# Ledger of designs, part 19: VHH binders against Glucokinase (glk)

Target 1, 317 residues: Glucokinase (glk), of Thermotoga maritima (q9x1i0)
Amino acid sequence: MPKLKLIGVDLGGTTFSVGLVSEDGKILKKVTRDTLVENGKEDVIRRIAETILEVSDGEEAPYVGIGSPGSIDRENGIVRFSPNFPDWHNVPLTDELAKRTGKKVFLENDANAFVLGEKWFGAGRGHDHIVALTLGTGIGGGVVTHGYLLTGRDGIGAELGHVVVEPNGPMCNCGTRGCLEAVASATAIRRFLREGYKKYHSSLVYKLAGSPEKADAKHLFDAARQGDRFALMIRDRVVDALARAVAGYIHIFNPEIVIIGGGISRAGEILFGPLREKVVDYIMPSFVGTYEVVASPLVEDAGILGAASIIKERIGG
Key: E = the ipSAE of ESMFold2; O = the ipSAE of OpenDDE; V2 = 0.75 times the mean of E and O plus 0.25 times the DockQ between their complexes.

## First folded at step 7 (VHH; framework vhh_ozoralizumab_d1)

Design m19 (from m03 with T53Y Y57S; at its last look DockQ between E and O 0.02; V2 from the best seeds 0.00; counts 0 for: pae O 8.2 > 2, placed apart)
Fold by ESMFold2, look of step 7:
Structure m19 (fold): chain B 317 residues (1-317), chain A 123 residues (1-123)
Amino acid sequence: as target 1 above (317 residues)
Amino acid sequence: EVQLVESGGGLVQPGGSLRLSCAASGFTFSSYDMYWVRQAPGKGLEWVSEISYDSGSTKYPDSVKGRFTISRDNAKNTLYLQMNSLRPEDTAVYYCARESYDWESGEYTPDYRGQGTLVTVSS
């Protein structure tokens, strides 16, 4: 009657992490390695496999979940392509890792893994209708509807960060203008702060950061809490963008809960208070009181927990 | 560091032509709409021309329409203003400007940063 452990792999372009996770979401062991993409895909796969075996040595852990950036074929366990791995084209990642580890391996896109982590280990527990956003360098998202991950016809659905919230707004890396990611990401905030220095150099944000080059979202929200006018103007633009997007998700998905994670969500009530208020301005009256907007409880280990939750989703928990 | 460096100004007789250049650096030039603005002695700034990030749209006020042509070379990070049929009232310092969000008004406005280039149209 030994309880099975879960293995979660958070695959990134600079580092990857492998965690041994209990059935209830406790991280029992964690190892982080440099990805070393420049050494070639065979070396990366070998290093991941070696780390999986290291983390699970002496444990009953027959399953591995992998969250990967980029376009994936989840049915066949293939990474089609990823910006983080330019030489990777249709890499059969799950088969290659299964061969080297003797374990059954499941693959999911990292943003979808995030909403699964919330469903199984986070604020989404007990809910069948979940919208989740991660606010980091970019904005990723995922949707659970009727208890199942929403993937779309080609498996690429729920690109929540690319809804347009600001027509004629900033250029997004996706090639369009005014995406949520272009206004509300950590990258967008850094750009606003760097570009605003000429006019707003006396803002507390720059004193806290020491220079416009070092100014980031943490400095922004610290200054906003102290009433800094420029920080509040940027915060208000970010809040309005998020509120417009979230209102859209509420109308489309009728979720029980909207969960916001990533580094920016650590801002707390300086962000979430105004956000909850502003969402009400953009929704139909029939939706008032039907949802909650909360910060993700899965902070530092969201990547590993998200990856481990793939196992629970695929084998039913 | 974001830089806009204007050049090509000078003294020209009425009816003459000049081509202004603006060398841009320190930002992704091809992601921004660009403007020319000018300031005549003792006057405020006046919008002179606008070009979209991909050159798909250009706009001019009636005072220069048909005489001035804005263009850009995104591969060279350079903005141009071809000025033909120049008149004494075109005398001004000309500035290259990037599209910028004005946090006070919530509107997009030209953001100029260079020293400008002086155009003098005189007999």
Scores: ipSAE 0.303, ipTM 0.670, lowest interface PAE 3.6, mean pLDDT 91
Fold by OpenDDE, look of step 7:
Structure m19 (fold): chain B 317 residues (1-317), chain A 123 residues (1-123)
Amino acid sequence: as target 1 above (317 residues)
Amino acid sequence: EVQLVESGGGLVQPGGSLRLSCAASGFTFSSYDMYWVRQAPGKGLEWVSEISYDSGSTKYPDSVKGRFTISRDNAKNTLYLQMNSLRPEDTAVYYCARESYDWESGEYTPDYRGQGTLVTVSS
């Protein structure tokens, strides 16, 4: 008997990826395509469905998990609103895909999908209390407590990127000043680098980047690894912000493990070393030793595996 | 947490000298420009010295130029202010401050001051 396989859809504004995944979390097939949002929601949904059928051809894969950005009705499988999909308003995505593919489809917010991916296939395996952060263009997060995904009353809980870590800090896109996302995201780092050029133009960051406009988190951490003073200064700010947030999450959720993924997490120990040390400064003594802070091992596979993990969460593993 | 702890203040006669110290912790000290600022009774905060993180270049206002010397020891995470030829008008609480970006002005300014240390110059 062929083993059950899972289909994961990582939906993004620029590209979407569809993967065929084994029960133990191995990606067997992967297809990535341009989302082409400008073609309209019907075209996008059609192409997603076609890709699902393509990757699952000849396979026993009756279930699809889809991780989507934006406001999601996870119970009814509806995308309420997504900034990356401006023409999507109350789109019954799961029903539409089910009609086209003949498969059972589950929908989850991409940040929640991320923590579920960690729970089932990543660093969260074997843990019932998980806090996960994805550090990219923005900052998303998810929480598992007592083995259950935290969703809140309306399914929009665990917006971990929008806790204030710097009062009177940078303006966040959400309208609040000093959010974690406004200090520790890739977007925030780029802003710091652009604005810092007037004083620190001789920094290695800008030499690596070629210009202040092209300077990004990669260049920052590359320079920091080489001991660039300006780069280390910015790194310290990012680490302090993250440490404050993580300390808060530790106090609130009492997690076994805090998992950090996304592009920023690729910095490695230049980020995580100081972060682990700094978190201790902000937590009560009773929490010392009760948690781990680790990088996500899923790296580029986090999207597809997160989406696939939605299936395991919904059908009981 | 970012911490700055000033020490070395006290009572001194006009023409005397003091050396202030600032112990820094909770951040990469060697990565930041550092400052001394002071606040006299009934007056606002006044910048009195700056030292860069990279070149070690120093800057002073005319009010203290030639009398005060800022220095740093990155290995000890310590900032110093040597004050010579002290005058009654130098009486103030002296603060060690770290560079921070002011988003309102778009400039880097001294911030994260410690508790300060009182310097009193009197005959």
Scores: ipSAE 0.011, ipTM 0.351, lowest interface PAE 8.2, mean pLDDT 92
ESMFold2 (binder alone), look of step 7: mean pLDDT 80; pTM 0.789

Design m20 (from m03 with S31Y S100E; at its last look DockQ between E and O 0.30; V2 from the best seeds 0.00; counts 0 for: pae E 4.9 > 2)
Fold by ESMFold2, look of step 7:
Structure m20 (fold): chain B 317 residues (1-317), chain A 123 residues (1-123)
Amino acid sequence: as target 1 above (317 residues)
Amino acid sequence: EVQLVESGGGLVQPGGSLRLSCAASGFTFSYYDMYWVRQAPGKGLEWVSEISTDSGYTKYPDSVKGRFTISRDNAKNTLYLQMNSLRPEDTAVYYCAREEYDWESGEYTPDYRGQGTLVTVSS
């Protein structure tokens, strides 16, 4: 592929970021703006387009990749709906941006963009069979099989965060009980910490946070590293939920690598050590030694790199 | 922040009736299976009734079956126990409880949190 620059747009409900990315994954320029969804979709689209043009000024960058939350129609470049964007209903995002920028624009769901970013720029390089999870406010997932993104019949496949890991577990916003997201997300951890305060108020996690209202996953894992009993109990529940889900993905997809990103993945070995051990408890013997479980190397810039990788996937290297 | 407040107890003669209420706050009430439990003087905690989130399932031990009826109003965040044909052995402090993850055992168990409401059945 020619020495073109890539433009990645990480579209979020609060902020969006636009990055100019070299073909080997270096962020050459990055601009972040408030999304300001309250100003209406025309304003959001205009501001994204202006930022694309700002970032690519003076550069040969004819392609744009956009990662968006919510339900998308990737073939037609349409955002069907997203809880993050009230009043967005079947928005022809790629066409609107193409008109304003003169560029060819590609759209993908943000979790799918994440696994593509790993495939092209991250821990998934050199692998044709990848499972990836993002552990943030919610849990998103993506799958590459035989080198290609798995999208399913209606383009909504690989909702990995909604596999049930605790049948009698917490209610999930999707309407069922015990989804991985309901147990292992940052939101789930904050809930456990707030609800546990009455019984476990002497836990180090609350001293580190200053109050139960401020307690989050960072405080949890900091306390767990110091041997805090309640923090370790929560960590163990999260690990067990992840291990059950990952074992299922291993059985179904036979991946070479399972990549875990998002804020929670910054926990390091206090999370990943026990996770790798616990996964073995849930897999068939034939799968032992066939996979790796790793933290994403694309931490802060994963969104931009994932979005840029859409270009590589759609037009090739 | 999670609160369960029991009320409706009192002194009643054998054969009488009482209706207990439990006002819930600080959580999404409709997401939890709910329970009534009781503790008689000098005795341990005894399960009295259970109701599912949508009221589609209720369960009672033989000691109260046919005399007690559990119900819930998810719109009002309130759990009820109708107690009929009361006997002296029903004398106890009654607590409502929600099903919650027990970090010590790793299992879901009833978690009672209120002060309870005293029911005294005496001739």
Scores: ipSAE 0.164, ipTM 0.613, lowest interface PAE 4.9, mean pLDDT 91
Fold by OpenDDE, look of step 7:
Structure m20 (fold): chain B 317 residues (1-317), chain A 123 residues (1-123)
Amino acid sequence: as target 1 above (317 residues)
Amino acid sequence: EVQLVESGGGLVQPGGSLRLSCAASGFTFSYYDMYWVRQAPGKGLEWVSEISTDSGYTKYPDSVKGRFTISRDNAKNTLYLQMNSLRPEDTAVYYCAREEYDWESGEYTPDYRGQGTLVTVSS
């Protein structure tokens, strides 16, 4: 008899990915398709369902986990609102997909899905106290404490990107000045690079990018690795912001492990080295040595594995 | 070339109102927080208002709070300052300025001021 397999759906505004995953976290099949939000919610849901059936054809895979951006009713499987899906208002996504596929479907916010992926398949394995951050266009996060996913009263807890780390810092999309997302995201870095061009036009970052408009985090960290002064200044600002936030999370959650993923995390030790050192400056002495800060090992698989991990979380592993 | 051109200044009686404008060019206006600053005769430069890129954040010193309102139109590359209940102590040359982050000091500072516009409050 074939072993139970899991289906993970990583839902995004541009693309969605569906994967067939083994119980131990190996991706056996993966299909990525354009989301085509402009075609309407019905078409998107239909296409997701078809893709689920495609990847699971001939397999014992009765469960689907779906990670979605936006405000999620995780208990009822409803997407309340998502900026990336402007026509989605109170969409019963799990019921719709279940009806079309005949499978049991579970829904989580994509940031929560991420931490669950780390818990079950990533760096969080074997840990009951986990803080996880995704550093991309924005900053999302999730928290596991005592083995339980932190969701809060209304299921919207653990907005880790929206803690203030620079009171007089840049405006965040949430309307607050100085959020972590406004300083340490890919979007923030692009803004810094655009703004800094006049004074630092000779920086290696811009040579690598070709123009200030094309300059991004990749170019930043590449230049920083080569000792570019301006690049290192931006890196230091990002690291300081992250260190302050992480220190806060350490104080609040007392985690065993802080896991950082997303595109920015791919910078490697040019980011994580200084980060680990700087965190110590902001934590109480009693917390020194109680945690580790690591990069997510899941990398590009984080979405699918996160989504699949929702199943393990809901049915007991 | 970064350019800021202030206008709308003039003579006004105490209790009167003025609206200042600042036309911006030579840079992506919507990417920058903007400021109004003023310099009274014999005094140093004083910050009087701040607005974020998306207008979601505004800040005023106590000296003008409740009387001045900063706003912006990113489509027109224009910054505004509505000044109500003007007082003689508001007499100054008013400048619009673009915020710039000093990466060496770690602070945001106003920069790229225009020629300014004179506001005189007198009976």
Scores: ipSAE 0.196, ipTM 0.594, lowest interface PAE 1.5, mean pLDDT 93
ESMFold2 (binder alone), look of step 7: mean pLDDT 79; pTM 0.781

Design m21 (from m03 with D102E E107R; at its last look DockQ between E and O 0.03; V2 from the best seeds 0.00; counts 0 for: pae O 6.7 > 2, placed apart)
Fold by OpenDDE, look of step 7:
Structure m21 (fold): chain B 317 residues (1-317), chain A 123 residues (1-123)
Amino acid sequence: as target 1 above (317 residues)
Amino acid sequence: EVQLVESGGGLVQPGGSLRLSCAASGFTFSSYDMYWVRQAPGKGLEWVSEISTDSGYTKYPDSVKGRFTISRDNAKNTLYLQMNSLRPEDTAVYYCARESYEWESGRYTPDYRGQGTLVTVSS
C-alpha cells in the first residue's frame, strides 16, 4: 500500500504554494501561483482548491495543512483577519476548501506552521522544547514546549517579533517602539540603509546595490563579509537586538534549540557567529550550555513543509 | 585604552588661520568616523565637523561651512581641522571625538574626546 502523503499550502499575499509531501518530509510536487488577492476571496479559495486537486491527482493524500498569515482561529479553521487579505473577515477557510476538495483541512498561523515544520522536518526534530524565529519582511515566531505548540488563551500567542529590544528604537507597525521586528527584519534593515546613505554613501553596501533604494539585507551582509565598517555597524545592531530577544526567550521557555529561518538567516555565520556570542552576554549563567542557536535547514521549503507539518501535529504524527 | 590628543590651538587675530591636529591611539582609527566638537565659555558642546572613515564624506554646520576643513591621515592615525577666516565667536576649546553607537538611544554619537585644545580669536 502506498504510504499516505501530505498536502501543504503556504498561503501568501503575493503567491501561494501547494506541495505534495511524503511522510518523511520530502516534497514530491510543488506548484506556485499568484494569489491575486484583488480577484476576491472566492476566486482565491477556488484556485487554491483547484491547485490542491492538481497536486494530489492520483495520490493518496486525504489531509491538507494550510499556513496563513494573520489572525487565525485554528480550532474552527477561520481566518479572522489578515492584512494581506483585506476582504477576508471571518472566512471559514478550512470548510470552504474541504467542500471543494473532499479532503480534511487544518489551518494554522504561518509562524506556528514554521515552528511545526522545524519540529517535524527541520532542526527541531527530536526536540520537545523549541523556539523558532522567521526573519523576513517581518518577524514571526513559534514555541513548542513539552512537545506542545504554544498557542495561548486565544490562539494568538508567541508573537516573538513584538518584544521590545530597543525601548527608544524605531516605530514598529504594531504601534510600539523598539520591537524586534522594527530592528532586525528585512524591512528594518532596508530602512537603516536608506537612512544611512546620507552619512555613509561611500559604503560598499551601496556600491553593491547600485543605489540606496535598492540596498537590502543581502547587500548589507555581503559588504559586512568584506569588512565594510558601516555594514558591520548595522549588522551589530541587528545582532544585538536578536541576542536580547533570544536571551529573553531562553529565560522564559528554556529551549533546547533556537531555530532561525527566513531570508535574513541566509546571511550565515556573519550573522550567527556574533549572535551566538552575544546571547551569552544576556543570559543567566545557569542557562549557558543548555541551548543551541541554529539556522533553519528548510530554507525555501519551510513554507510547504511547515504547512504539511500541521497535519502531523493534528493527527498525532 | 582609547586616547585622543588634540594640539595646534592658540591665540589668533580675527581673519587668521589655525590648523588643529588630533593623534589617535588605542583603537583602529581607520574604522571610525571622526568629529571635531567645540565648547565655548558658558556654552554647550557644539559639533563643528565630521569625516567618514575613507574621507569620502565630510559635513559641516552652517556656522563653519566654507571656513573649516576636516581631513584625516589613516596611516598616521591623525585627524586634522583647518580653520580659516576665524572669528571671535570661534573662540572655544576644540575636541577630537570618535563616533560611537549608543545602544540606549539607538544613535551614533561622538565619544572618547581628548583633553581639548584652546583656540582664542581676539584682536
Scores: ipSAE 0.016, ipTM 0.379, lowest interface PAE 6.7, mean pLDDT 92
Fold by ESMFold2, look of step 7:
Structure m21 (fold): chain B 317 residues (1-317), chain A 123 residues (1-123)
Amino acid sequence: as target 1 above (317 residues)
Amino acid sequence: EVQLVESGGGLVQPGGSLRLSCAASGFTFSSYDMYWVRQAPGKGLEWVSEISTDSGYTKYPDSVKGRFTISRDNAKNTLYLQMNSLRPEDTAVYYCARESYEWESGRYTPDYRGQGTLVTVSS
């Protein structure tokens, strides 16, 4: 009996990627295309289906997992709405793709798919209690408890990026103030750097970037490693926000492991060292030594692997 | 651009009253807690009062409690300080401020932008 291959679809507002994945998490083929949301939902669905068929041509791959932004109805395979796809309302995505591909299709929210990818293929393997965050343009998160994905009553639970960490902090796109996302995302970092230029224009961050408009998280952490004072001040604010949030997750979920992925997590120990130290400042003593905080090992493939892991979760592995 | 313009200061006898105003522009005034701070001659800045966004919470140090009343009119983007029973030690330049993040200290601190308004309490 040949081993089944998995198809993972990482659906984004700008691009989507389709990967053929072995049962042990190796990406065997990958195709990335522009999403072209402006062409309409039927074009997007058709192009995803065509790409699924291209990637799986000549392979035994009867299942597809899709990680999608937005609010989803996982049981019925419906995307209820997504800010990345403004005209999408109650789109029966799995049915439409199944019709076009002849495959069985499963749908999950992209942040939940991320924690599933960690559970099945990443640092979460062998753990029943996992908290995972992605630190990118926004901050997504997911929780596995008792070995199963935590979804909440309406399937929208575990919005980890929207816990409030700074009561008088920056406005968040969600409509409140001081969310973790508003302080610790790549978007937040770019904003701090742009706004700080007037006062801190001599910072190494701006020399590395070439201008305040080009300054981003990479320049921040490169400068922080070299001891740049403004870079370290921003890094410390980000670390404090993350530590407050992570401490809350530790208290609520009692996790074995907290996994942090996304582009910002590539900063390494300039971020994770201070973060691990600062978390201790915000937790009850009974939690010291009960968890680990680690960077995701999945890197750029996390989206495809997360999507493929939906299959393993839904059919039992 | 954020602007805070203080007014209403002047010379007053001990026991007298003054009402200070702060006209705010360049930000959503109703979204910020607001403060009055003062600077007496030769001294540093001293916190004088605080008011929440919806006026549901006010706070004062003991030195002015019961004599000063902070208020705000969110429709007019204006903060007020009613100062009664004034004493010579209340002589200072008064500034209004909103809370903002200060990178140097890593704390939220009052952020003032105006020239202030001078209050002189003397015979």
Scores: ipSAE 0.118, ipTM 0.566, lowest interface PAE 5.1, mean pLDDT 91
ESMFold2 (binder alone), look of step 7: mean pLDDT 80; pTM 0.789

## First folded at step 8 (VHH)

Design k19 (framework vhh_ozoralizumab_d1; at its last look DockQ between E and O 0.08; V2 from the best seeds 0.00; counts 0 for: pae O 4.4 > 2, placed apart)
Fold by OpenDDE, look of step 8:
Structure k19 (fold): chain B 317 residues (1-317), chain A 120 residues (1-120)
Amino acid sequence: as target 1 above (317 residues)
Amino acid sequence: EVQLVESGGGLVQPGGSLRLSCAASGFTFSEYAMYWVRQAPGKGLEWVSRISGSGGDTKYPDSVKGRFTISRDNAKNTLYLQMNSLRPEDTAVYYCAREPSWGDYGYDVRGQGTLVTVSS
């Protein structure tokens, strides 16, 4: 008898990826396709379903996990709203896919999927108390406490990117100033770099980027590694913001491990080194030594494995 | 040019031990977290250990936790993996890999690998 395989769907506004995953977390097959949201939700859902069937052809894979951006009704499998999917309003995604594929489909917010991926396949393995942050275009987070995913009353809990770390900081897309997302996301970094060009045009960041318009987190951290003063200044601001947030999460959730993924995590030790040091400045002494701050080891696989991990979470592992 | 060169692999009996080494060059070794990853026949790459740039943070998946120990000597630009209580399922090509950074994804920055075979 073939072993059970898991299907993970990492749903994004630009592309979606469908993976066939072994029970122990190995990606056996992966297909990535353009989402083409402009074709309408029906077409998108159809293509997702077709891709699921393609990836799982000839395999024992009765379950599908979907990580989706936006406001998710995880219990009913409904995408309530997603900025990247303008025509998706209260879309019963799980039901639609189930009808098309004949499989049992589970839906989570992509940040929750991320933490679940870490729990089951990543750095969170063996831990019951996990805080996870994904640092990309935006900042999402997920929390596992006592082995349970924190979802809140309405399933929208653990919006870790929208804690205020700079009270008079930049405007966040959520309408509040100073959110972590507004300071420490890739989007925020790009904004800082654009704004800083007038004063720091000679910075290595812009030399590496070729232009201020192309300057991004990659260039920032590359320049920082080389000791560029402006880059280090921005890095320090990002690190301080993250440290404050992480310290807050430590105080609130008392995690064993704080896992950071996403594009920003690619910065490596130029980010994580200072971050680990700075967190200590913001936590109570009683919390010192009670946690780890680590980069996600799942890297580009985080989406698929996170999505697949939804299955394990829902069916009991 | 970034270079990672693994060594120390070989044939070992179940329950045996091996120590892998990785010589790094072409980059500031201490500024990068490092991984050991492995690829078993017919399987994909899987991480088996991670260590921070300073060495102060190590992480293992459950599959190797308690058996494998990652360490590094930044002065020598060398990464190590002590593997104890080896099992047949540990048979794989083991790679030293640099943590993905900007422009890199997965474990693209890795050495040629060293074969570890656990068999009676």
Scores: ipSAE 0.026, ipTM 0.409, lowest interface PAE 4.4, mean pLDDT 92
Fold by ESMFold2, look of step 8:
Structure k19 (fold): chain B 317 residues (1-317), chain A 120 residues (1-120)
Amino acid sequence: as target 1 above (317 residues)
Amino acid sequence: EVQLVESGGGLVQPGGSLRLSCAASGFTFSEYAMYWVRQAPGKGLEWVSRISGSGGDTKYPDSVKGRFTISRDNAKNTLYLQMNSLRPEDTAVYYCAREPSWGDYGYDVRGQGTLVTVSS
């Protein structure tokens, strides 16, 4: 029997991408479009459908997986709401796309799709107990326990980026204070660098960036590798926040592996070395040696592979 | 400030070859992964190739693998795409694009493009 190809849709507020994926996780074709949320939901849905058909032209690909931001009803394929799509209220996304494409469409939240991508194609393969984080503009995460995605009672569980790591710390866009996202995201790092310029303007971070407005996580970690005192101070704050959160996940979920992806994970050992060491400071001794903390191997492919993995989860599991 | 300027497009017969260039300025070129993407009328931005900042890691979709070669000269801040065995379906506007260094993957800066037409 011929092997079927998978279609993954990585839906974002600014752009969406559609990929044709082999069963073993190779991206065979990928097409990206601006989401153009301002044009209204009918236009967005139509363009996603057109792109699905464009990517799969001439291919045996009857299934589509969609990773979407926001609150979803995964059983019925409905996007309940998303801050990225202000006019989307209980949108029957999978039905609308099935109608336009003739394909069977599955929906999952984008952070949950990320951990599924790791389970099926990434560092989570062969593990039944996985915690995954993506460190980008925000912090998303997901949990697999006993081989299954953890969704919680109302389907909204595992909001890993919103555990509080700094009581009374920075305001988070979710409306609370001190969330992991408010301290360890790329957005949080940019804010710390912009706020720190008045006092630390001689830091190598600003020399590398050319201005405080251009300073970002890359400049932070490059300066930290060179021993810059201010860069190391910010790096240590990020590491401590991540370590507190990860220790909490370890205690709660007893994972085999903690997988960290997203753009900040490109920092490599300047981040991961101290993180692994610091996690030990926050865990009970019985957990030492029970887990690994690793960078995601999926890198730029994570969104598409996560979306495609929804298909494997729904029909293969 | 950040600029990407493509050149080298034109009309080519099927089976022919063409070399595209992308001049980069306003950033430290060698520290960024770069892409070639293309867009035909009515279609999205199709991924054509990716190259790491050092030039040591390259990726291609199956549709161009073996026919197209991405390369870079970090001393000249220039990205290249060598296109061989061109087909009519390769007709598109070709863009070079930069991958963000810190945040989400994808394309944060794109050039204005250069048109490649494959027709006899």
Scores: ipSAE 0.622, ipTM 0.878, lowest interface PAE 1.9, mean pLDDT 92
ESMFold2 (binder alone), look of step 8: mean pLDDT 85; pTM 0.852

